# Ledger of designs, part 3: VH-VL binders against Uncharacterized protein C11C11.01

Target 1, 160 residues: Uncharacterized protein C11C11.01, of Schizosaccharomyces pombe (q10200r209to368)
Amino acid sequence: LTKLDRAKLEWLIQGLNCEKGSIGNLLCFAVEHVNNHVEITDAFLKEFFNDQPTDDTKVYDDDYINERGEKKLSLIYLMNDILFNGISGTSLVWRYRFSFEPHVERLLDDLYLFSKRLGGRIKEDIFCKKVVKVIEVWKTWIAFQEETLERAWRNFSGNT

## First folded at step 6 (VH-VL; framework fv_bepranemab)

Design s3 (from c1 with heavy chain Y100D E101Y)
Fold by ESMFold2-Fast, scan of step 6:
Structure s3 (fold): chain C 160 residues (1-160), chain A 119 residues (1-119), chain B 112 residues (1-112)
Amino acid sequence: as target 1 above (160 residues)
Amino acid sequence: EVQLQESGPGLVKPSETLSLTCTVSGGSISSYYIAWIRQPPGKGLEWMGYIYYSGDTNYNTAVQSRVTISVDTSKNQFSLKLSSVTAADTAVYYCAKGGDYPDSYMDVWGQGTMVTVSS
Amino acid sequence: DIVMTQTPLSLSVTPGQPASISCRSSQSLLHSDGKTYLEWYLQKPGQSPQLLIYEVSNRFSGVPDRFSGSGSGTDFTLKISRVEAEDVGVYYCMQDIQLPYTFGQGTKLEIK
């Protein structure tokens, strides 16, 4: 990616939320720059695992945790949309699937552990249900290894 | 402040579907869940499930195959439907407000509505 | 499911004397957020349950200071320092750390 494109990507990631328009803007960027799918996936992963406050003055409190939960959900929704919505070419799907696949277990494990940090049982349950909906889409289309998705589905749905 | 009022049929025949409504007044449905709790005559309290204002639900596994909780934000109403009822479903049914962040406790309860399942 | 067990199932108290009710959970009620999700509810005869105490020891708005909660992990206690006539009813402990939320079987408080 060019310097300008990297700045735009970072700006889009920082502004990403769960609204359809927000996700759509970053989806458009990902589709337009599919040849840089590895770099874009790396930026996604960096933001997804960025669970520390950006400076020493910010407390790791409920407000921060809620913000991180929304960000992680928005990234997972983006990932789902990249793989299944708004991309008509099979080659585009395989490029991003290829770059995401090695990290799916880490992402799902992180989401499950993160769900336990949410400040209320209702917030935890709602978060887990939102993740389950995405996992069910991936299971239906066999987007990733069945064992990985089945384990995650059991964890988030509360089944042993 | 928020007030809750249940309404129901009073009497339901075995094998039929029980339908209950919980009407919310005194505030908007915005940041809390509504739970349904029942109490058979002379017995303790049993949590049945909840619904968040977004429509997301969770049910007690004991009744999950028969129960549906829904919300109609335009009417400020929540409903519980319980299918294939038997005499074991005879109880006072309560709706209760909880989950108002950061609080998770049930701070407002309706007065309850008695449901008897008999022929 | 988490099982909540109360003792005693009933007690009779002379007005002005203290009362104590115990609640035990089958699993720890301490969440990773640092909160312990244990509440106490009172159901007066012919009335709906009402919240007395949340997060083990916090009195809900309007609840008299005669009521106090304590405990940690799996063992919890509700105390009434001086029982009044209006305190008659059934007391329930409840956990809301894990779905389905579960209540104890109840403790009936009567005046002698």
Scores: ipSAE 0.005, ipTM 0.547, lowest interface PAE 11.1, mean pLDDT 83

Design s36 (from c1 with heavy chain M106F V108Y)
Fold by ESMFold2-Fast, scan of step 6:
Structure s36 (fold): chain C 160 residues (1-160), chain A 119 residues (1-119), chain B 112 residues (1-112)
Amino acid sequence: as target 1 above (160 residues)
Amino acid sequence: EVQLQESGPGLVKPSETLSLTCTVSGGSISSYYIAWIRQPPGKGLEWMGYIYYSGDTNYNTAVQSRVTISVDTSKNQFSLKLSSVTAADTAVYYCAKGGYEPDSYFDYWGQGTMVTVSS
Amino acid sequence: DIVMTQTPLSLSVTPGQPASISCRSSQSLLHSDGKTYLEWYLQKPGQSPQLLIYEVSNRFSGVPDRFSGSGSGTDFTLKISRVEAEDVGVYYCMQDIQLPYTFGQGTKLEIK
């Protein structure tokens, strides 16, 4: 990506939330720059695993944890949309699927462990339910390894 | 002080949809969630589900296929709809308030509304 | 589902005497946040249930100090140090650590 496009990607990632328009803006960027799918996936992963406060004015407290949960959820929604809803051809889908596949297990494991930091049962339940809906889509289309998705589904849905 | 009051038809025919409303007064609904709990005559309490002001819901799997809980934030009203009712759905239906962590317990309950399923 | 089992199902007590109700859960109610999600509710005749105790041992606002809760993991107890006439009703334990939230079958407390 050009320097300008990298700056735009970072800006879009920083502003990403769970609203349709926000996700749609980053989805459009991902589609437009499909040839850079590895770099875009790397930026996604960097933000997904960035669990430290971004500056001295932010505290690692419940508000920060809630903000991180929203960010992780918005990234998972974006990933789902890239793979299934906004893509016009299978070659585009398989490029992003290929770049995400090595990381799916660690993403889902991190997300489950993170759900335990939300500071309460109800927050955890709501968060997990939202993740379950995405995992069910991935299971239906066999998007990733069956064992990984089944284990994640059991964890997030409360089945043992 | 938060007050909850249920309202509904009292009598519903088998196979029809039961519709109940919970009206909340006092306090901001954005600071808590509402649950529905029912109690068949002479029996214990059964949790049916809950809803947040955001519209997020969770349901008891025993009734999940038939139950829908919704919220109208402009009216401070919550509703429960239960489809395909049978005599087994005859119960007193309560709405109850739970807090948005740390006070997730049901601290205030409505008076309950009796629903009889009979032809 | 977590199963909540109460004993006894019925209890008759002379006024002023103590009463004890047990509740056992099929799984631990201790959450990773350090809290144990066990509550006790009282339903007086003809009334809605009312919260008595939350998080095992904390009395809800306005609940008399003659009520106390204790326990950990899967075994919990509600004690009334000196039963009064107004304590008559059905007592329920509840877990809300895991969906679906579940209640015990209830313990009916009567005055002799």
Scores: ipSAE 0.037, ipTM 0.639, lowest interface PAE 6.7, mean pLDDT 85

Design s38 (from c1 with heavy chain S31R)
Fold by ESMFold2-Fast, scan of step 6:
Structure s38 (fold): chain C 160 residues (1-160), chain A 119 residues (1-119), chain B 112 residues (1-112)
Amino acid sequence: as target 1 above (160 residues)
Amino acid sequence: EVQLQESGPGLVKPSETLSLTCTVSGGSISRYYIAWIRQPPGKGLEWMGYIYYSGDTNYNTAVQSRVTISVDTSKNQFSLKLSSVTAADTAVYYCAKGGYEPDSYMDVWGQGTMVTVSS
Amino acid sequence: DIVMTQTPLSLSVTPGQPASISCRSSQSLLHSDGKTYLEWYLQKPGQSPQLLIYEVSNRFSGVPDRFSGSGSGTDFTLKISRVEAEDVGVYYCMQDIQLPYTFGQGTKLEIK
């Protein structure tokens, strides 16, 4: 990516939220720059894992945890939209599937562990329900390895 | 003081869709959930699902394929729809309110409405 | 699914005597937030269930102090120190740590 495009990507990631328009803007960027799918996936992963380290002696406030949850959900929604485009066969975004595939287990494991930090049953249930919807799409279209998705589905749906 | 009131048809024929309404009154609540619990005659309580104030839902897997819970915020009404009913769905149906965390327990219950599935 | 097992399924008590009801879960009810998600509900004859105790041992507002809850992990107990006529009904334990949320079978308490 050019310096300008890299700055635009960073700006889009920082402003990303769960609104369809917000996700759509970054999706358009990802599609337009499909030849740079590795760099874009790297930026996604850096933001996804950009959490303050867990420290049992420190207390993180609800605002921080809730904001991180919203950001992680927005990134997963973006990932789903990118992958759905590739699976539907309407563009060359299939490259993103291969860039994400080595990381999908790690992403889902992180999300599950993160769900336990939300500090309440209802917050966790709502978060997990939203993730389940995405996993069900991925399972339907066999976007990733069946065993990985089935395990994640069981974890997030409470069927353990 | 928040009050809940269920309303329903009383009798539903096998294979039809059961529709129940829970009306919330008597107070303003900014964050809460409404759960549906049923009790077949002479048996115990079975949790069916809930809907959070935001519209997010979760359902018991035993009825997940047949159940839908929804909200109409303009009317303060919550609805349960259960499709393809059989005699096994005969029960008293309750709606119950839980609060926002940390007080998420079900502290207010409706009076219940009896639903009989019979031809 | 988490299975909740209550014992006994029924008991009869002379007024003023104590009663004890046990509840066992097939899995721990301790959440990562440090709370144990176990509740007790009472259903009096012909009435809706009502909350008695939440988070194992906390009495809900208006619940008489003769009711107490205790336990940890998978074993929980509801005690009534001096049973009164108004306490008759079916008692249910409930877990809401894991979907689907589940109730015990119920324990029927009657006065002799």
Scores: ipSAE 0.100, ipTM 0.677, lowest interface PAE 5.8, mean pLDDT 86

Design s4 (from c1 with heavy chain Y100S E101W)
Fold by ESMFold2-Fast, scan of step 6:
Structure s4 (fold): chain C 160 residues (1-160), chain A 119 residues (1-119), chain B 112 residues (1-112)
Amino acid sequence: as target 1 above (160 residues)
Amino acid sequence: EVQLQESGPGLVKPSETLSLTCTVSGGSISSYYIAWIRQPPGKGLEWMGYIYYSGDTNYNTAVQSRVTISVDTSKNQFSLKLSSVTAADTAVYYCAKGGSWPDSYMDVWGQGTMVTVSS
Amino acid sequence: DIVMTQTPLSLSVTPGQPASISCRSSQSLLHSDGKTYLEWYLQKPGQSPQLLIYEVSNRFSGVPDRFSGSGSGTDFTLKISRVEAEDVGVYYCMQDIQLPYTFGQGTKLEIK
């Protein structure tokens, strides 16, 4: 990616939330820059696992943990939208499926463990149900290894 | 200050669907959940389920196949529907607000509405 | 489901005397977030339940300081230091660590 495109990517990732417009903006960037799918996936993973406060004014407390949960959900929603396009036969976005595949187990395991850090059982339940909806889409389209998706589905749905 | 008020039929016939409404006043429905709890005459409290303002729900497995909780954000109303009712569903039905997000305790309760299942 | 068991099921207290209600859960109510998900509710005759205590020992706003909660893991206690006539009703413990959320069977407090 060019210096300006890299800056734009970082800006889009930092501003990403679960709103359709927010996800759509980053989805458009990912589709337009499909030839840089490895670099974009790397930026996604860096943000996904970035669970430390970003500056000295932030505290690692319940509010911060809630903020991280929303960010992880928004990233997973983005991933789902990218993968849906790839699975549906959109030409080069299939490259993202390959760049995400090696990390899916790690991402789902992180999400499950993270769900246990959320303050309050209602928050945990809502978070898990939102993840289940995404996993069910991935299972329907056989986006990744069946064993990985089935294990994740059981964990998040409580049907273990 | 948030207030809750239940409304519904006083009498429902066996096998029919019970429909109850919980109206929220004095504040926004965002940032908390609404739970439904029932109490048969002379018995204890039974948690039936919840709904978050986003529409996400969870139901007690004992009633899961028969219960649906929904939200109408434009009317500030939550609804509970319970299908195939029997005499065992005779109870006072309460709606209750969960605490300020992220707290899960129920800090505001409606007055309750009595539902009798009888022919 | 987590089973909540209260003892005693009923008690009668002379005004001004203390009262103690116990609650046991079938499994620990300590969550990995460090919080213990136990509440106490009071239902006065003919009224809706009202929150008294949350997270074991935190008194809800407006609850008199004569009410106190304590405990950890699976064993919890609600104490009233000086029972007043207005304290008559049924007390319920509740867990909200695991769905479905469950209440104890209730303890009826009466004045002698």
Scores: ipSAE 0.216, ipTM 0.694, lowest interface PAE 4.4, mean pLDDT 86

Design s40 (from c1 with heavy chain S30R)
Fold by ESMFold2-Fast, scan of step 6:
Parts: C-alpha cells; structure tokens; sequence
Structure s40 (fold): chain C 160 residues (1-160), chain A 119 residues (1-119), chain B 112 residues (1-112)
C-alpha cells in the first residue's frame, strides 16, 4: 500500500464501528486493494489484538472494555462481509480467506476469553450471541476448518 | 420506584397465540432487562426468556421455537407472544426487572397474570 | 441444563427457632468474573416472588439481617437465624450463570 493508502486504512480502522455504513467503507477499501490483502489483514490483526488504552488513562475500566468489545465485533463483522456479502462479481475473495485462515482459531479464542472480561453474564451473553451468528454463517459456507468452527460454536453458545 | 404490571387475555384456545404485555412505570427502561417467568398451578417457577432495551433476546430452549419477546420503547411496554399453545402452557405469567451489571438480579416483579388454555 | 435441587421440600419451624435450606447445582455456579450467580427468592402465599439474597451471600435492600446465605461451587445454604411468622412461604434458589436459567423446585416453610 502507498503511504496515503496506509494512512487511509489506519483511519478507517480507528473509526470502525458496527454500523453498516462504517463497515461498508472499510469493505470497499479491502475490495479495491485486494492485491494488498496480506497488509490489510495484518492491520486488521494489529487492531484486533490492540488491548491497551490509547488515551491518557492508566486503567482498564468498563468503558474501555465495552469499547474494545464493540471494536472486536466490528472487525469480525467486516471480516464476514469481506468473505461473503460485500464482494459481488469478484473471485479474488479467496485471497482474504487465505490470509485470515491461519488466524481464525486465535481470533475466536481471543473473542471467547475477551467475553469473560465484560464484567457480567448479561454483557457476555449479548456478546457471545452476536459472535455465534457470525460463526453460523461461516459454518454454513464452510469458510474455515469444521472442527475449529464447531468448537467455537460450542464455546460461545454454551454447548460444551 | 419501578413498577411492573402484566396484562393478558385470561383464556386462550389450544393452537392459538398467547399475547401478554408488561407495562413499566417509575424508571428509565434503558437501564434494565425484562424477563418472563411462568408458574403452572401448584408447580415451581420456569424462566422463559429475557430482553434488553436494545431488543436483544435470549429464550429458554424448551420454548424458543414458539416464543417471541419484544419491546415498545414509546409505550414503555414489553410483550411476550407464545404460539401454538396447549394445556401445558396454563400458568401464572410474571415479568421481572433485572439491572445491567453489577445489579443483574431480578429485584422487581409484576403481580402476575393467570392464563388458562382450554377450549 | 443446570439442575437446581433443594432440600428439604418442606419444613415446619417454631417461631424463634433457626431454619436452614440447602440448594445444590449440577454444575459449578462460579463465573470467570469471580462472581457466583446464585440467588434466593421468597414467594409468600398469594404474592409474587421477591429477591432475598444475590451472589450467594449479599442481602438485598430491606431484607432483615436474620437471613444469610453461604456456599460455593455447587453447594449453597440459606439460613434464617430466628424464624418469624412473616417468613412463611416457598423459597427458591436460582442460577443465572448458564442458559436456560433455572430455579430449584422450592422449599415450603411453615410455622408450627
């Protein structure tokens, strides 16, 4: 990616939320720059695992944890849209599947462990239910290894 | 301060859809969830499901194919709809308020509304 | 599903005597957040259930200090140090750590 494109990617990632328009903007960038799928996936992973406050705060309070949960969900929704719903008329979607595949187990494990940091069963249940919906899409289309998705589905749905 | 009041039809015929309403007064609906619990005559309590202000729901798997819980924020009302009812659905139905963390316990309950399923 | 089992199913107590109700869960109720999601509710005759104890041992606002909860993991106890006439009713334990949330079958407390 050029310097300007890299700056735009970082700006889009930092502003990403779960709203359809927000996800759509970053989806468009990912489609337009499919040849840079590795770099885009790396930026995604960096933000996904960026669990440190960026402000002057020295504490990981409830507001911070809730914001991180929203960011992780928005990234997973983006990933889902990249793989299935937003790349009409292009066969190059397989490039992102290839880039994400080595990390999917790690991403799902992180999401599950993160759900326990939300500070209660209600927040955990809401978060897990949202993740389950994405996993069910991935299972339906066999997007990743069946064993990995089934284990994640059991964890998030409470079916040991 | 918060009060809950259930209302319903009292009598419902088998195979029809049961519709119940829980009206909330005395507090902000945004700060709690509402659960529905039922109690068949002479038996214990059975949790049916809950809904958050956001509209997110969780249901008891025993009834999840038949149950829908919804919220109308303009009326401060929550609704429970249970389709394809049978005599086994005869019970007193309660709505109960629980807070978000840390106060997630059910601290306010409605008076209950009796629903009989018979022809 | 987590099964909640209460013992005894009924008990009769002379006023001023202590009472003890046991609740056992088929799985641990300790969550990774460090909290144990066990509540006790009382349903007085003709009334709706009311919260007595949350998170095993915390008395809800307005609940007399003669009520106490204890336990950990799968074994929980509700104690009333000096039973009064107003304590008559059915006591339920409840878990809300795992869906579907479940109640015990209830313990009926009567005054002799």
Amino acid sequence: as target 1 above (160 residues)
Amino acid sequence: EVQLQESGPGLVKPSETLSLTCTVSGGSIRSYYIAWIRQPPGKGLEWMGYIYYSGDTNYNTAVQSRVTISVDTSKNQFSLKLSSVTAADTAVYYCAKGGYEPDSYMDVWGQGTMVTVSS
Amino acid sequence: DIVMTQTPLSLSVTPGQPASISCRSSQSLLHSDGKTYLEWYLQKPGQSPQLLIYEVSNRFSGVPDRFSGSGSGTDFTLKISRVEAEDVGVYYCMQDIQLPYTFGQGTKLEIK
Scores: ipSAE 0.007, ipTM 0.569, lowest interface PAE 9.7, mean pLDDT 84

Design s41 (from c1 with heavy chain S31Y)
Fold by ESMFold2-Fast, scan of step 6:
Structure s41 (fold): chain C 160 residues (1-160), chain A 119 residues (1-119), chain B 112 residues (1-112)
Amino acid sequence: as target 1 above (160 residues)
Amino acid sequence: EVQLQESGPGLVKPSETLSLTCTVSGGSISYYYIAWIRQPPGKGLEWMGYIYYSGDTNYNTAVQSRVTISVDTSKNQFSLKLSSVTAADTAVYYCAKGGYEPDSYMDVWGQGTMVTVSS
Amino acid sequence: DIVMTQTPLSLSVTPGQPASISCRSSQSLLHSDGKTYLEWYLQKPGQSPQLLIYEVSNRFSGVPDRFSGSGSGTDFTLKISRVEAEDVGVYYCMQDIQLPYTFGQGTKLEIK
């Protein structure tokens, strides 16, 4: 990616939320720059695992945890849209699938452990149900290794 | 502020499907859940399930195979359907509103509607 | 399922005297977030249940100071310092830490 494209990617990632327009903007960038799928996936992973406050004055409290939960969900929704929802009529979906594949188990494990940090039973259940819907899509289309997805499905759905 | 009111048929025959409606007034149904609780005559309270404004549900496993809870956001109405009813389903049925944490408790209840299962 | 057990099942009290109701859960109601998910509800004769206390000891809005909740883990108590005629009804404890949510069997409070 060019220096300007890297700046645009970082800006899009920092502003990403669960709204369709927000996800769509970053999806468009990912499709336009599919040849740089490794660099884009690396930026995604960096943000996904960025759970430490960068500002010394910020507290690791419920508000911060809720904010991180929304960011992680928005990234998972983006990933799902890259793989299935927003890339109709192209043959390049496989590039992102393969760049994400080595990390999917780690992503799902992190996401499950993170769900336990949310304040309260209702918030945990809502979060887990949102993740289950994505996992069910991935299982239906066999997007990743069946055992990894089945284990994650059991964890998030409460069937252990 | 928010008020809940149940409505139903009063009498249902064994093996039929019971349909109940909970109407919400005085506020938006966003950002809370609606639970259904029943009480057989002279007995205690049994939690049946709840539904989030998103349409996602959780059911009591004792009735899970027979119960469906749904929401119609355009009408501010929730419904409970219970299939294959028997005399054991005779009860007063309540709907109740709860928030998300920190206010996850059920703070607003409807007046209840009596359902008798009899031929 | 978490089983909620109340004692006594029935209680008769002279007006102005205290009342105490116990609730025991089959599993701890303490969540990893530090909160204990135990509520108390009152059902007056012919009326819907109403919330009295949430998170063990917090009085819901409008609930008189004579009501207090206490306890931890699996053992909880609801106390009424001076029972009034309007307090007659059935009291239920409830856990909402684990699905399915469960109620105790109820304690009927009567005035002598």
Scores: ipSAE 0.303, ipTM 0.724, lowest interface PAE 3.8, mean pLDDT 86

Design s44 (from c1 with heavy chain S54E)
Fold by ESMFold2-Fast, scan of step 6:
Structure s44 (fold): chain C 160 residues (1-160), chain A 119 residues (1-119), chain B 112 residues (1-112)
Amino acid sequence: as target 1 above (160 residues)
Amino acid sequence: EVQLQESGPGLVKPSETLSLTCTVSGGSISSYYIAWIRQPPGKGLEWMGYIYYEGDTNYNTAVQSRVTISVDTSKNQFSLKLSSVTAADTAVYYCAKGGYEPDSYMDVWGQGTMVTVSS
Amino acid sequence: DIVMTQTPLSLSVTPGQPASISCRSSQSLLHSDGKTYLEWYLQKPGQSPQLLIYEVSNRFSGVPDRFSGSGSGTDFTLKISRVEAEDVGVYYCMQDIQLPYTFGQGTKLEIK
């Protein structure tokens, strides 16, 4: 990516939220720059794991945890849209799927552990249900290894 | 500020479906969840389930096969349907508002509506 | 499900005297976030329940300071320092750490 495009990507990631328009803007960027799918996936992963949960107790206040939860959900929604809504059946699917595949297990494991940090039981339940909906889409399309998705589905749905 | 009002039939026949409505006035429904709690005559409080603004629900396992909670955001209304009722479902039914942050305490309750299951 | 057990089931108090109600949970209500998810509600005769105390010891807005909550883990206490006639009703403890949320069976407070 050019320096300008890299700056735009970072700006889009920093402003990403769960609104359809927000996700759509970053989806558009990802589609336009499919040849840089590895770099875009790396930026996604960097933001997804940007929790810095050690040393700084300020990171653990309820407002910050809630903001991180929304960011992680927005990234997972973006990932889902990249794989299916904007590029169904095209070669673009395989490029991003290829880049995400090595990380899907650790992404889902992180999300599950993160759900336990949410302050409210209702909030935890809602978060898990939202993740389950995405996992069910991925299972339907067989987007990733069946065993990985089934384990995640059991964890988030409480059916162990 | 926010007020809740339950409404529904006072009498329901065994085996039929109980339908109750909770109407919300004041405040945005997206800032809280709504729970249904019931109280049989002379007994304590039993949590039935909740609904989040976007439609996500969680039900008490004791009634989960028979209960459905839904929301109509355009009317600021929440509804509870309980199928296959028996005399054991006779109770005062309350709707209550709770927060997401992190306290889930229920700070506003409706006045309650009495439901009798009798032939 | 978490089981909440209250003692006593009823008590009668002369106005101005203290009252104490205990609540025990079948498992710890302490969350990894450091908060303990225990609430107290009061239901006056013919009325809806009203929140008195949340997170064990925090009085809800408008609740008189004669009410206090204490406890940790699985053992909790609600105290009324000087019972007044308006305090008559049924008191319920509740846990909101685990779904489904569960209430104690209630403690009826009567004035002699």
Scores: ipSAE 0.253, ipTM 0.701, lowest interface PAE 4.3, mean pLDDT 85

Design s45 (from c1 with heavy chain T57D)
Fold by ESMFold2-Fast, scan of step 6:
Structure s45 (fold): chain C 160 residues (1-160), chain A 119 residues (1-119), chain B 112 residues (1-112)
Amino acid sequence: as target 1 above (160 residues)
Amino acid sequence: EVQLQESGPGLVKPSETLSLTCTVSGGSISSYYIAWIRQPPGKGLEWMGYIYYSGDDNYNTAVQSRVTISVDTSKNQFSLKLSSVTAADTAVYYCAKGGYEPDSYMDVWGQGTMVTVSS
Amino acid sequence: DIVMTQTPLSLSVTPGQPASISCRSSQSLLHSDGKTYLEWYLQKPGQSPQLLIYEVSNRFSGVPDRFSGSGSGTDFTLKISRVEAEDVGVYYCMQDIQLPYTFGQGTKLEIK
């Protein structure tokens, strides 16, 4: 990606939330720049795992954790929309499946561990339910290895 | 003080859909969830599911395919719909209020409404 | 699902005597937020359940101090120091840490 495109990608990722319009803007960028799917996936992963402690002045209170939860959900929703376009066969974004595939187990494991940080059982339940809906879509389309998706489904649905 | 009252038919035929309403009075519904709990005659309590004012809901997997809980914010009402009923669904049905954390416990319960499934 | 097991299933108590009810969960009820999601409810004859204790040991507003809850992990106890006639009913423990939320099978307390 050009420097301008990298700046735009970073801006879109920083502003990403669970609103359909927000997700749609970044989805459009991902589709327009499908030839750079590896770099875009790398930026996605960097932001997804950006809850690691990197600054001891940062406050990790409930507001911060809730914001991180929304960001992770928005990224997972984006991933789902990108993958759905590829699976449907009406798009050139099939390449994203291959760039995401090596990381899907790690992403789902991170999401499950993160759900335990939400500071309440109701918050955890709501978060896990939202993730389950995405996993069920991936299982229906067999987007990734069945064993990985079944294990994640059991974890998030409480059928462990 | 928040009060809850269940209402619905006392008798439902097998294979039909059971529809129950929980009416809220005495407070805003925006700060808590409503759960539905049932109790078959002579048996214990079974949690069926809950819904928040926001629409976030969760269900007991044993009934998940047949149950829907919804909220009507204009009427301060919550509803439970249970499809394809059988005699095993005969029970007293309760709605109960629980808050957001830290007050997530169910502190207010309706009086319960008896539902009999028979032909 | 987390299974909640109560013992005894029934007990008869002379007024003024203590009563103790045990509840065991198949998994720990301690959440990562530091709270243990164990509640006790009482259902008096012909009435709706009512909350007695939340988070193991916190007495709900209006509940007499003769009721106390204790325990940790998977083992919990509800104690009534001096049983009164109004305490008759079925006591249920409940976990709401994991979906589906589950109740114990109930303990019926009767007066001798």
Scores: ipSAE 0.012, ipTM 0.621, lowest interface PAE 8.1, mean pLDDT 85

